# VHH binders against Riboflavin biosynthesis protein PYRD, chloroplastic (PYRD), part 8

Target 1, 366 residues: Riboflavin biosynthesis protein PYRD, chloroplastic (PYRD), of Zea mays (Maize) (b6trh4)
Amino acid sequence: PRLAAGALSGRCQAQAAGDLDDAHYMRRCVELARKAAGHTSPNPMVGCVIVRDGRVVGEGFHPKAGQPHAEVFALRDAGNLAENATAYVSLEPCNHYGRTPPCTEALINAKVKEVVVGMTDPNPIVASKGIEKLQGAGISVRVGVEEALCRKLNEAYIHRMLTGKAFATLRATLSMNGIITNQIGKGADQSGGYYSQLMKEYDGVIISSDLAKMSALPLSREAGTNQPLCIIIAQGESSRLHIPSLSQEHASRAIVLADSPVTVEPAGVEVAVFRQIDLESILQLLAQRGLCSVLVDFREAGESFASLLNDFQEDKLVQKVVVEVLPFWLASDGLSNLAFGGSQSFPLKNLELRDVNGSVLLEGYV

## First folded at step 22 (VHH)

Design LD (from i5 with E31D)
Fold by ESMFold2, last read:
Structure LD (fold): chain B 366 residues (1-366), chain A 122 residues (1-122)
Amino acid sequence: as target 1 above (366 residues)
Amino acid sequence: EVQLVESGGGLVQPGRSLTLSCAASGFTFSDYSMGWYRQAPGKQRELVAAINKGSTLYADSVKGRFTISRDNAKNSIYLQMNSLRPEDTALYYCALKGYEITGTKYKWLDYWGQGTQVTVSS
């Protein structure tokens, strides 16, 4: 049997009455959680709504690592109205007692009647412990409402939890006739553009040294965002790298990974030298530094940068692909060569698309 | 220290009205919900009405007859009780329930007043 709400019937059951309403409230939890995009890593994004008599009486989200979880904010908002209410939460409430009481205790103290959970904790050691605690206190629990949406919300968190590596997305731009280009779409890097939004959502961005020399380092223009760490790959013969858009004051926004000693301007940029630079080692290093997600930005890529993507499907190094298709037809000398990314053919999964300011953005899973 | 003081109870004939008030102190009143509860003879304590920043909630037995309101300037909530019935006879309590959040920490709040008696009889 497939892994779905019905497959978990021994612990939870679906209630036919109100399934549509449950989905509505859970989608609201996801909307709330997204307000903290780029701020919670390495913690997951979580939202919570409290419903009494068919009305939302409280809502909250986890705003950043180290602050209270979504449930506490929602319960503060609901107050006296939380008793006998239904609490919707996008991720199983934590049951670990640390510096503060766990979220299960918060829900129990408020005497909620029922908790509806989008997804269980992905860590199998603690999975269902929050649900069991609530059930032991007499609270009804339903699980799996909008589970796919809730899992997608925290896909990078889940990936890092299970594999010890950062979640990687490959981004590339094509012309309408399939030519790889270095130019991104009009307005994509401005506020509200998809590229600016990606820079808000990812903890790091991997770029070629050529891009770093030629362009401003990737950054988000979304308000109130943490900027991604720029990971610059420097392979080849050059012993010097000048990053013109980076001031010494902001040197900590970049790290250079090189296969030989390199002098970087400005001073203060961290440089790590490796005998062999490969994507797997990079993803492990970045996860060790606390990054859950990285974007591999395929622009100004030479052969050495492209080689990082050899066998990315076979080695499970990249989980998602984002391709921007520009509304241009470019001249070509015969069929284009899209050799980066592996020696085998495979279908992408769960393909989605959207219109982005005159271009098309395609997204799919490896 | 949170303090809640009810007033306005008394003896009243069926069909008449009363207004209860609860004066609150020791917390930022406008940030928190408040509620009215009652305990009738031989019954368990029950929620009558509650109010937070965006919603009101009423027990089924009082819908259409009772109205909860608050005045943030006076740090007070009120319960307007119209069309009183003998079944409304109870000790009425004002309560603060919810969470206080201070930075990364949070605390469950569960504060009650002493209560004010409402007696409805011919």
Scores: ipSAE 0.683, ipTM 0.920, lowest interface PAE 0.9, mean pLDDT 86
Fold by ESMFold2, look of step 22:
Structure LD (fold): chain B 366 residues (1-366), chain A 122 residues (1-122)
Amino acid sequence: as target 1 above (366 residues)
Amino acid sequence: EVQLVESGGGLVQPGRSLTLSCAASGFTFSDYSMGWYRQAPGKQRELVAAINKGSTLYADSVKGRFTISRDNAKNSIYLQMNSLRPEDTALYYCALKGYEITGTKYKWLDYWGQGTQVTVSS
């Protein structure tokens, strides 16, 4: 950005401008990383920007699990221009030497002058080892630029790394007067809508058997996306469950978790039977299957499905809540059914809101 | 095999101009950055100018006097050196640096030409 002739006047202004430059480049790293949303699991999303003489000379992001890291793509882009440049990276460069050299060696080979890191590696065993390697090679390292943004980018990865469990988000829709509804907002499931975006961001979506019987299974309408695994909870179900929107060719898109044996149509849908279904067991199974993130989509929920979420804040079973509030006032039989909840009250943290096509989307952390 | 061949060096008087050329082969030229470096006697090699798809970069000592350009059809880069000074006397090298990515694998590229001598004296 351009500066007016009279805008440069003091130490506070110069400091603010310098901090904003770093933050600007790190936000670009996050923007780049998000291009791979839905494609990198179980790997984190990472972006890298290489800056020389105040200009971006190379950019990269980690496009998919098994592919090179963001730094390598950015250094391919920058090439000869990387020498004595500053590299901005949203996550601490890896220092593990395996089949290919680590990203620390990539930055060292390119002779960058400085590396600015958004967040350190969440694994405490290897945290700061990438930074130490760079410093040992004479590269200046700064840490923590836009750290909160970088952590939010990879909140599911961080949670999975630290706990071994999938990151879980509860999604619900309420009327303005607090009644849980089964209808989502207009356009939310279309391309660009918030629901379509959520389906891109999560490895799996947990739904009730009633939803599966009554409507199309949740999917993202974003171009080029991997679809989430649909996890269908069948409690107290008869011996048979029909999923009309699912063809046999697409049976692998769903799994049924049941409390008793059930025959599922179409054929080929996996069924796992538990003596008792609870949220902790579900999340453990999904993590063992390689899912880092799951969305619990609270629609068409009977009492059995709703009971999975009783006291979900305990034992850190759910980390995030997303609530859509529709601009409708619904009829009610009284105040007793205005909102669902468990037996305990607790505050949500870091509450945010935004307008989504005439509705309000609320997000908060447990 | 990557090959980089510089040409256009010589002896010139201060204030005059030279154009250096580097012909490249053995790689997909248009996909990679290229740079000009120089090494004066008893000193380390230093970057003079570099070019990638979207940017050019110049050492402070040559800004306004030197211009890097590239011709992808001829697989060549050039260094136009104007207003030459005795301090510009050096062996000038063309170099390819960067990463080659093949599927999930990558390797560091660090290729140099043999150099072309530029001598600026009366």
Scores: ipSAE 0.690, ipTM 0.918, lowest interface PAE 1.0, mean pLDDT 87
Fold by OpenDDE, last read:
Structure LD (fold): chain B 366 residues (1-366), chain A 122 residues (1-122)
Amino acid sequence: as target 1 above (366 residues)
Amino acid sequence: EVQLVESGGGLVQPGRSLTLSCAASGFTFSDYSMGWYRQAPGKQRELVAAINKGSTLYADSVKGRFTISRDNAKNSIYLQMNSLRPEDTALYYCALKGYEITGTKYKWLDYWGQGTQVTVSS
């Protein structure tokens, strides 16, 4: 009776070791995918690793919309070594014929023996079709390895796909005593700063016309980055809007959304006039333009701008909140509680905290 | 046009060594993986060794005896075969496999040489 217990322990340990390896390689896929942060919209960030005999023999990521997917780059890197290898990919391989053959065929041609998928395609129309194609070709497929991590990587893409709206993050700065301020932390908007990093990652940034008048437009200082689209909300009786920090050469970097006709300087800036400006319509417009993510920067917010956020929770228009707490106390003429938010109180989910150059950055989900 | 030309095969006694060479042309050699394959009489073609930019792969039957290498300046790969055995007797092929990417398009490349005969006998 004693001999049977030893063999089961070894198989379970080998399976557990295999599972740990799978998770490791999938995490590498996600790391690779992140190299294209800010470049892939409207497409998802995707990474791929080819593994043979416990070694990585090929790596790739999707760099930009219109270019080949991560699998093709990884398979190019592996070449002859891809035969009978395992491919790890953070998102289900595509199965549609477009300008190029689908990734499923690319994997089949390379004669991989197994594909490990982080998450299924969020589009219900195409979900699992790539997996089925691979299985039909005799390739073993496992799904759901580090799924939560893969979903987080593409949270904006997934949200846009499911809702038709850009993923919205609110960003604000507070003093230590809880007052909203138009300041940002020291170095935050410089290379390596958290704000510069946000400008690299997000496809767009919504700002008030007052911010656009008073300061430089938000931009990333990171090397090799795309700049986000600057969405300027112009509300009120002003018939003219001058954006001093914007040159005519860069007029395409901004769009003005106004509630009345407005002449914008410099010339060439796109202007859209709406009878009523609401956040939902803005997020839909941005999604239609291929933006997956947008930061709503609350600096220099007037009453009209603040009103865009009145019912954001109820309407599920905002998904994430980023709050910078500065290490100073703001003077006030008595009790002051200048805050922003929706009409209801709610707990934040998955609260994260980090130190950023002497300030505290808080991130939470709605 | 992609061309692969093998050389270095011959008749050898067991325990001896041979070095195979493959000269490649018609593509950017440094960008692609290369491999050696063999086909013995009555058997299927099998991978012997492969090399890309950073990795090598060997069949279990040749591990510790064979070494694949590449010289990008000469557009060539080599297979050093030591401690040869009768079971190593086969036609040996050089092959290119991989994706060519041109802008937004890509295609699978699968090219083979004519092969070089290796015979190991007493």
Scores: ipSAE 0.854, ipTM 0.964, lowest interface PAE 0.5, mean pLDDT 92

Design LD (from i5 with E31D)
Fold by OpenDDE, look of step 22:
Structure LD (fold): chain B 366 residues (1-366), chain A 122 residues (1-122)
Amino acid sequence: as target 1 above (366 residues)
Amino acid sequence: EVQLVESGGGLVQPGRSLTLSCAASGFTFSDYSMGWYRQAPGKQRELVAAINKGSTLYADSVKGRFTISRDNAKNSIYLQMNSLRPEDTALYYCALKGYEITGTKYKWLDYWGQGTQVTVSS
């Protein structure tokens, strides 16, 4: 009796084809979510797609904190077509009652038959309750489609939720011969430049007081973007710190973290004085203030500033490293300018390389 | 106040055509999805056809026979029903479903007309 080996192959192929479609729509969710890059913090970036009969009938993304979530926009777009449709969402739908009904209720009201979730929400308040609510309503729920992509989308949010610290990225510039320089690549800080883009995406930027004195504060040149909070580390400063590039009108865009009392100009800049400034405390402080991500800019880093990065790997304080390699050879008086970031060697993960206007940008995870 | 008023129902013979109309008022018509539903005696209400800004959807039972359309200038949707069958006999409803978003708030809209009777009989 030749057992029917044939029927298992068709189900596996159909399931595999379905899985490919799921991945496709989830990738679209992530693409939609990215439209709000730099605008959603402290909320995660979320995208949603409503699919009926193999067609997208609604799309949405979360545009800004305080606005409706991606699901609501996608369901608005779909309307009656959402009935018996599949909703794809990059993050677990919320189930908490706030000023508005939760996304789970929004999906239930629209009578979707299935929800496909990219990842569970790491927020302990959510704790898969959204998934349970949907299932309890008779909605089929699948979780974990393109999960790695969805996690990467919200790496800063996830990190903050899990650790209570802002996601930190260390940024530095090197010459071709490995010398740390205070320069950035041509056009990097202009509209469309990689640094301007980082300033758009990150909630904050940590800089030395020397950088704040010598140059314009880091800002995004992208149109319609929020500016990151400028965190100025003032160690060993005189009783006065003048920030020439900061106007009184924009004083709220900066905070000075100092190891001693300091008067800051312009007036109105918040000053926090610490007995000892350490990176961990800074990252915790920023997380408490609702920042999910912070760029640590190593330009004009003095010894005190550099010391903040001592053993960052051991303490897992920095998650990502961005290194710009400039296309020139710099003169050096020695080897002293060749290293930063502590005394330990470690491999970087998921190394990425980009050509950025004649420079090379390297990104790696710690 | 949202109002939906169906018209065009009646008694028709099998194979004939009928066009239903729904006049909508009390909301920004162009912003919302509209649908036609039907309920036959002893059966649950079912979606027949829906239209949003760019897409249409049909129940399998009516696909190729029915056409939903909208006229935003008239705040109206239509259901052209061709090749009618006895099984199409039902009370047909116009419906508005969607989310109204006002600033940071949103509300589910779920409005129905009174229905128009369609009877297909020899």
Scores: ipSAE 0.815, ipTM 0.943, lowest interface PAE 0.5, mean pLDDT 92
Fold by ESMFold2, last read:
Structure LD (fold): chain B 366 residues (1-366), chain A 122 residues (1-122)
Amino acid sequence: as target 1 above (366 residues)
Amino acid sequence: EVQLVESGGGLVQPGRSLTLSCAASGFTFSDYSMGWYRQAPGKQRELVAAINKGSTLYADSVKGRFTISRDNAKNSIYLQMNSLRPEDTALYYCALKGYEITGTKYKWLDYWGQGTQVTVSS
């Protein structure tokens, strides 16, 4: 149907409908890509939709690092119907030869007529090379449809490419009266709970040595999950650190970053020693180790761990904050504040909230 | 080895109907799309109709007159051609195009039959 009367002409109506069609198909790409959350790192999440005559004739997403990219799955699905179709892809098709031919060649072989790209590749070395390859083969390319959504999908990947550091999220739990607690909300760490989902989505989780000594190490309870690396910060420790919940066969699940030499039980846990532990050095090391995202889990933190987070807003150290507010009013000796922060006040951006089993989960960007 | 064999072509008068068949072997037929293409003398080969698991597609020149269908039990696709016109005269091919994915590897598929002639004249 036509839009309501007024400022729009017939040509404007046709363009507006076409723009909405592009956005619709690109949002579908993002939906497809999210099916691989927690499975593609260090690769980005990507979706692809093949459209012919206003209908989706093929769909695909990149399911796991090492497997074919989204475009190949979508082209397999479309088959003979891909010729002269429009391919929507949430991220610029790759143009590097690795273990398999690049996705630009896959699209060229299928003879698609047009490619619509959500965002260019953030890696400055390769940005726009996929687009240029397609254009050189006579394929029309449009860029920037639903770009903000596509960028948010891969914000950790983009951050790592641009800064060389892991994307960091700070997680804390508060009572209703603003007191930091070590307990997380009921069911949060069970399958489907927000904490379990976070453990699926992040490559690593940073915890204090005190938490590691007192509790089971964080893990996801989502099916088929790659578990995060546990990064244990040991400051002022004795020469020995015991991690009771970690078995020797699972020693590779953890690494200890310490400010002095320490022997870790169980054997086989990697230890790195720093003259001075600071958050920037930690994030740089984790990015060099291949992590694109880390969660700083602020539980059982003590003063030394909390001090790592002083002025965490500076220099892109932490990008995102997640605060769980429990339905409790805790006893207090007067006015209290969060145990961390720094010497500066700053606003959080894009605040969102949701109900999580009787608690409130707040999320915002630094 | 992938094998595609067309049949059902012939000489027909304008306005009449004809059914083409393509028998396929050498691959898991139900997993892949198939298409009918045609090449008239002096012209380039063009798509007529295609079918995958969820969709059919037709060239504008044949919409409403031609119907593609498939029978996975017989590993065959068909092209029902109604209201034939002289400009439908061509060599008709069935073809398999797309990607085969095996584990982490993938291969472009581009297989064609030998063709069956359709001639529409009085």
Scores: ipSAE 0.649, ipTM 0.910, lowest interface PAE 1.1, mean pLDDT 86
Fold by ESMFold2, last read:
Structure LD (fold): chain B 366 residues (1-366), chain A 122 residues (1-122)
Amino acid sequence: as target 1 above (366 residues)
Amino acid sequence: EVQLVESGGGLVQPGRSLTLSCAASGFTFSDYSMGWYRQAPGKQRELVAAINKGSTLYADSVKGRFTISRDNAKNSIYLQMNSLRPEDTALYYCALKGYEITGTKYKWLDYWGQGTQVTVSS
């Protein structure tokens, strides 16, 4: 091992071992929380693990909005064994009375000795109030274990709370030689593929009207998923728009945002008309409708759709970029710019990559 | 109506054994944890042992000497107490603690039996 346990003092070694155990249990909280991906919006994903004498005696996660929080499920599981236990929770326990008692009171009733929190609540109105309530009841609280992982788990929730806007991700596909393509990688839209997973994880997906006319609307093929709201941008559209893959029965799965009056087939699809469509107005409208996250799926984009994304890094409009690089070289007439315009260069942060069925998926933050 | 009834207490000499029983009714026994607690004169009530679906837990003072078990068919938990010592003298209680969840609602459970006396002396 890079750090030998025998080279540390007993106090330092014991604390280091305890920190690794804390990290292990908090990662389990995150793993549990992810089981509810796509089901908790507008609530965050939360997991909880109850540990007594080095053993997990209870586990839980928040399964969907309106259901009990993770702590309650974990405490039900632990029962009598929760007293004097350590509770690990990925997000600060809530401390307000609503339709049910707060989670801080649930932990206090169970007489948990210690609570280890992954991250404080990002909402400034309630931040630290859960921690303070627990401490006031004599419960020891530690904060910040695996905090980066816990924050990434709920990045959309955090953004929504801090800005009032939906968390936005731009997705595009490139050939190996850097040419934007409308193709999605092999298997990406099938069960287990990254595109199908994105459709599960995002509350809404923004597409061009050209894509809606030409292809099936984006959906997740993951089992048991809530499908995203499909937001179709119709700029310069004729007075009629036909969405052939959408049945009237499912008209509520789509909304059309247009810059002029348009009649949509099938009937029942909501249409909102703007004098000028811009990304900020779209994101504000979607947040008002309760969406915490949206994916801008850059496919079949004409110049008007692409222009929505000019300087998308400004004013915190887009937080994340996902680029799939396909393993082929696309023929071109010469040097080509990416489809997006922009007046400034900027670096992407925290770049990550993974292999997705023979393609490379790149992810970075604006 | 949750009912917990302890039995099996008595006077016993040091070094000997005793088995406590707790009969439970009024809830789906197999779904919940159960525990044994004790209170010696002038002292606070303390956990002795607890059991849920996947784990058992023992106070340090009784590890290796006491064993908790449950029989879901008889809705009962047991405490086998071996190598008894005078400091084990106490009123022993069984208890149900935890959360009941029904749909979106939940309720704290905190039910106790009346206790059974264990006295370890010559």
Scores: ipSAE 0.668, ipTM 0.911, lowest interface PAE 1.0, mean pLDDT 87

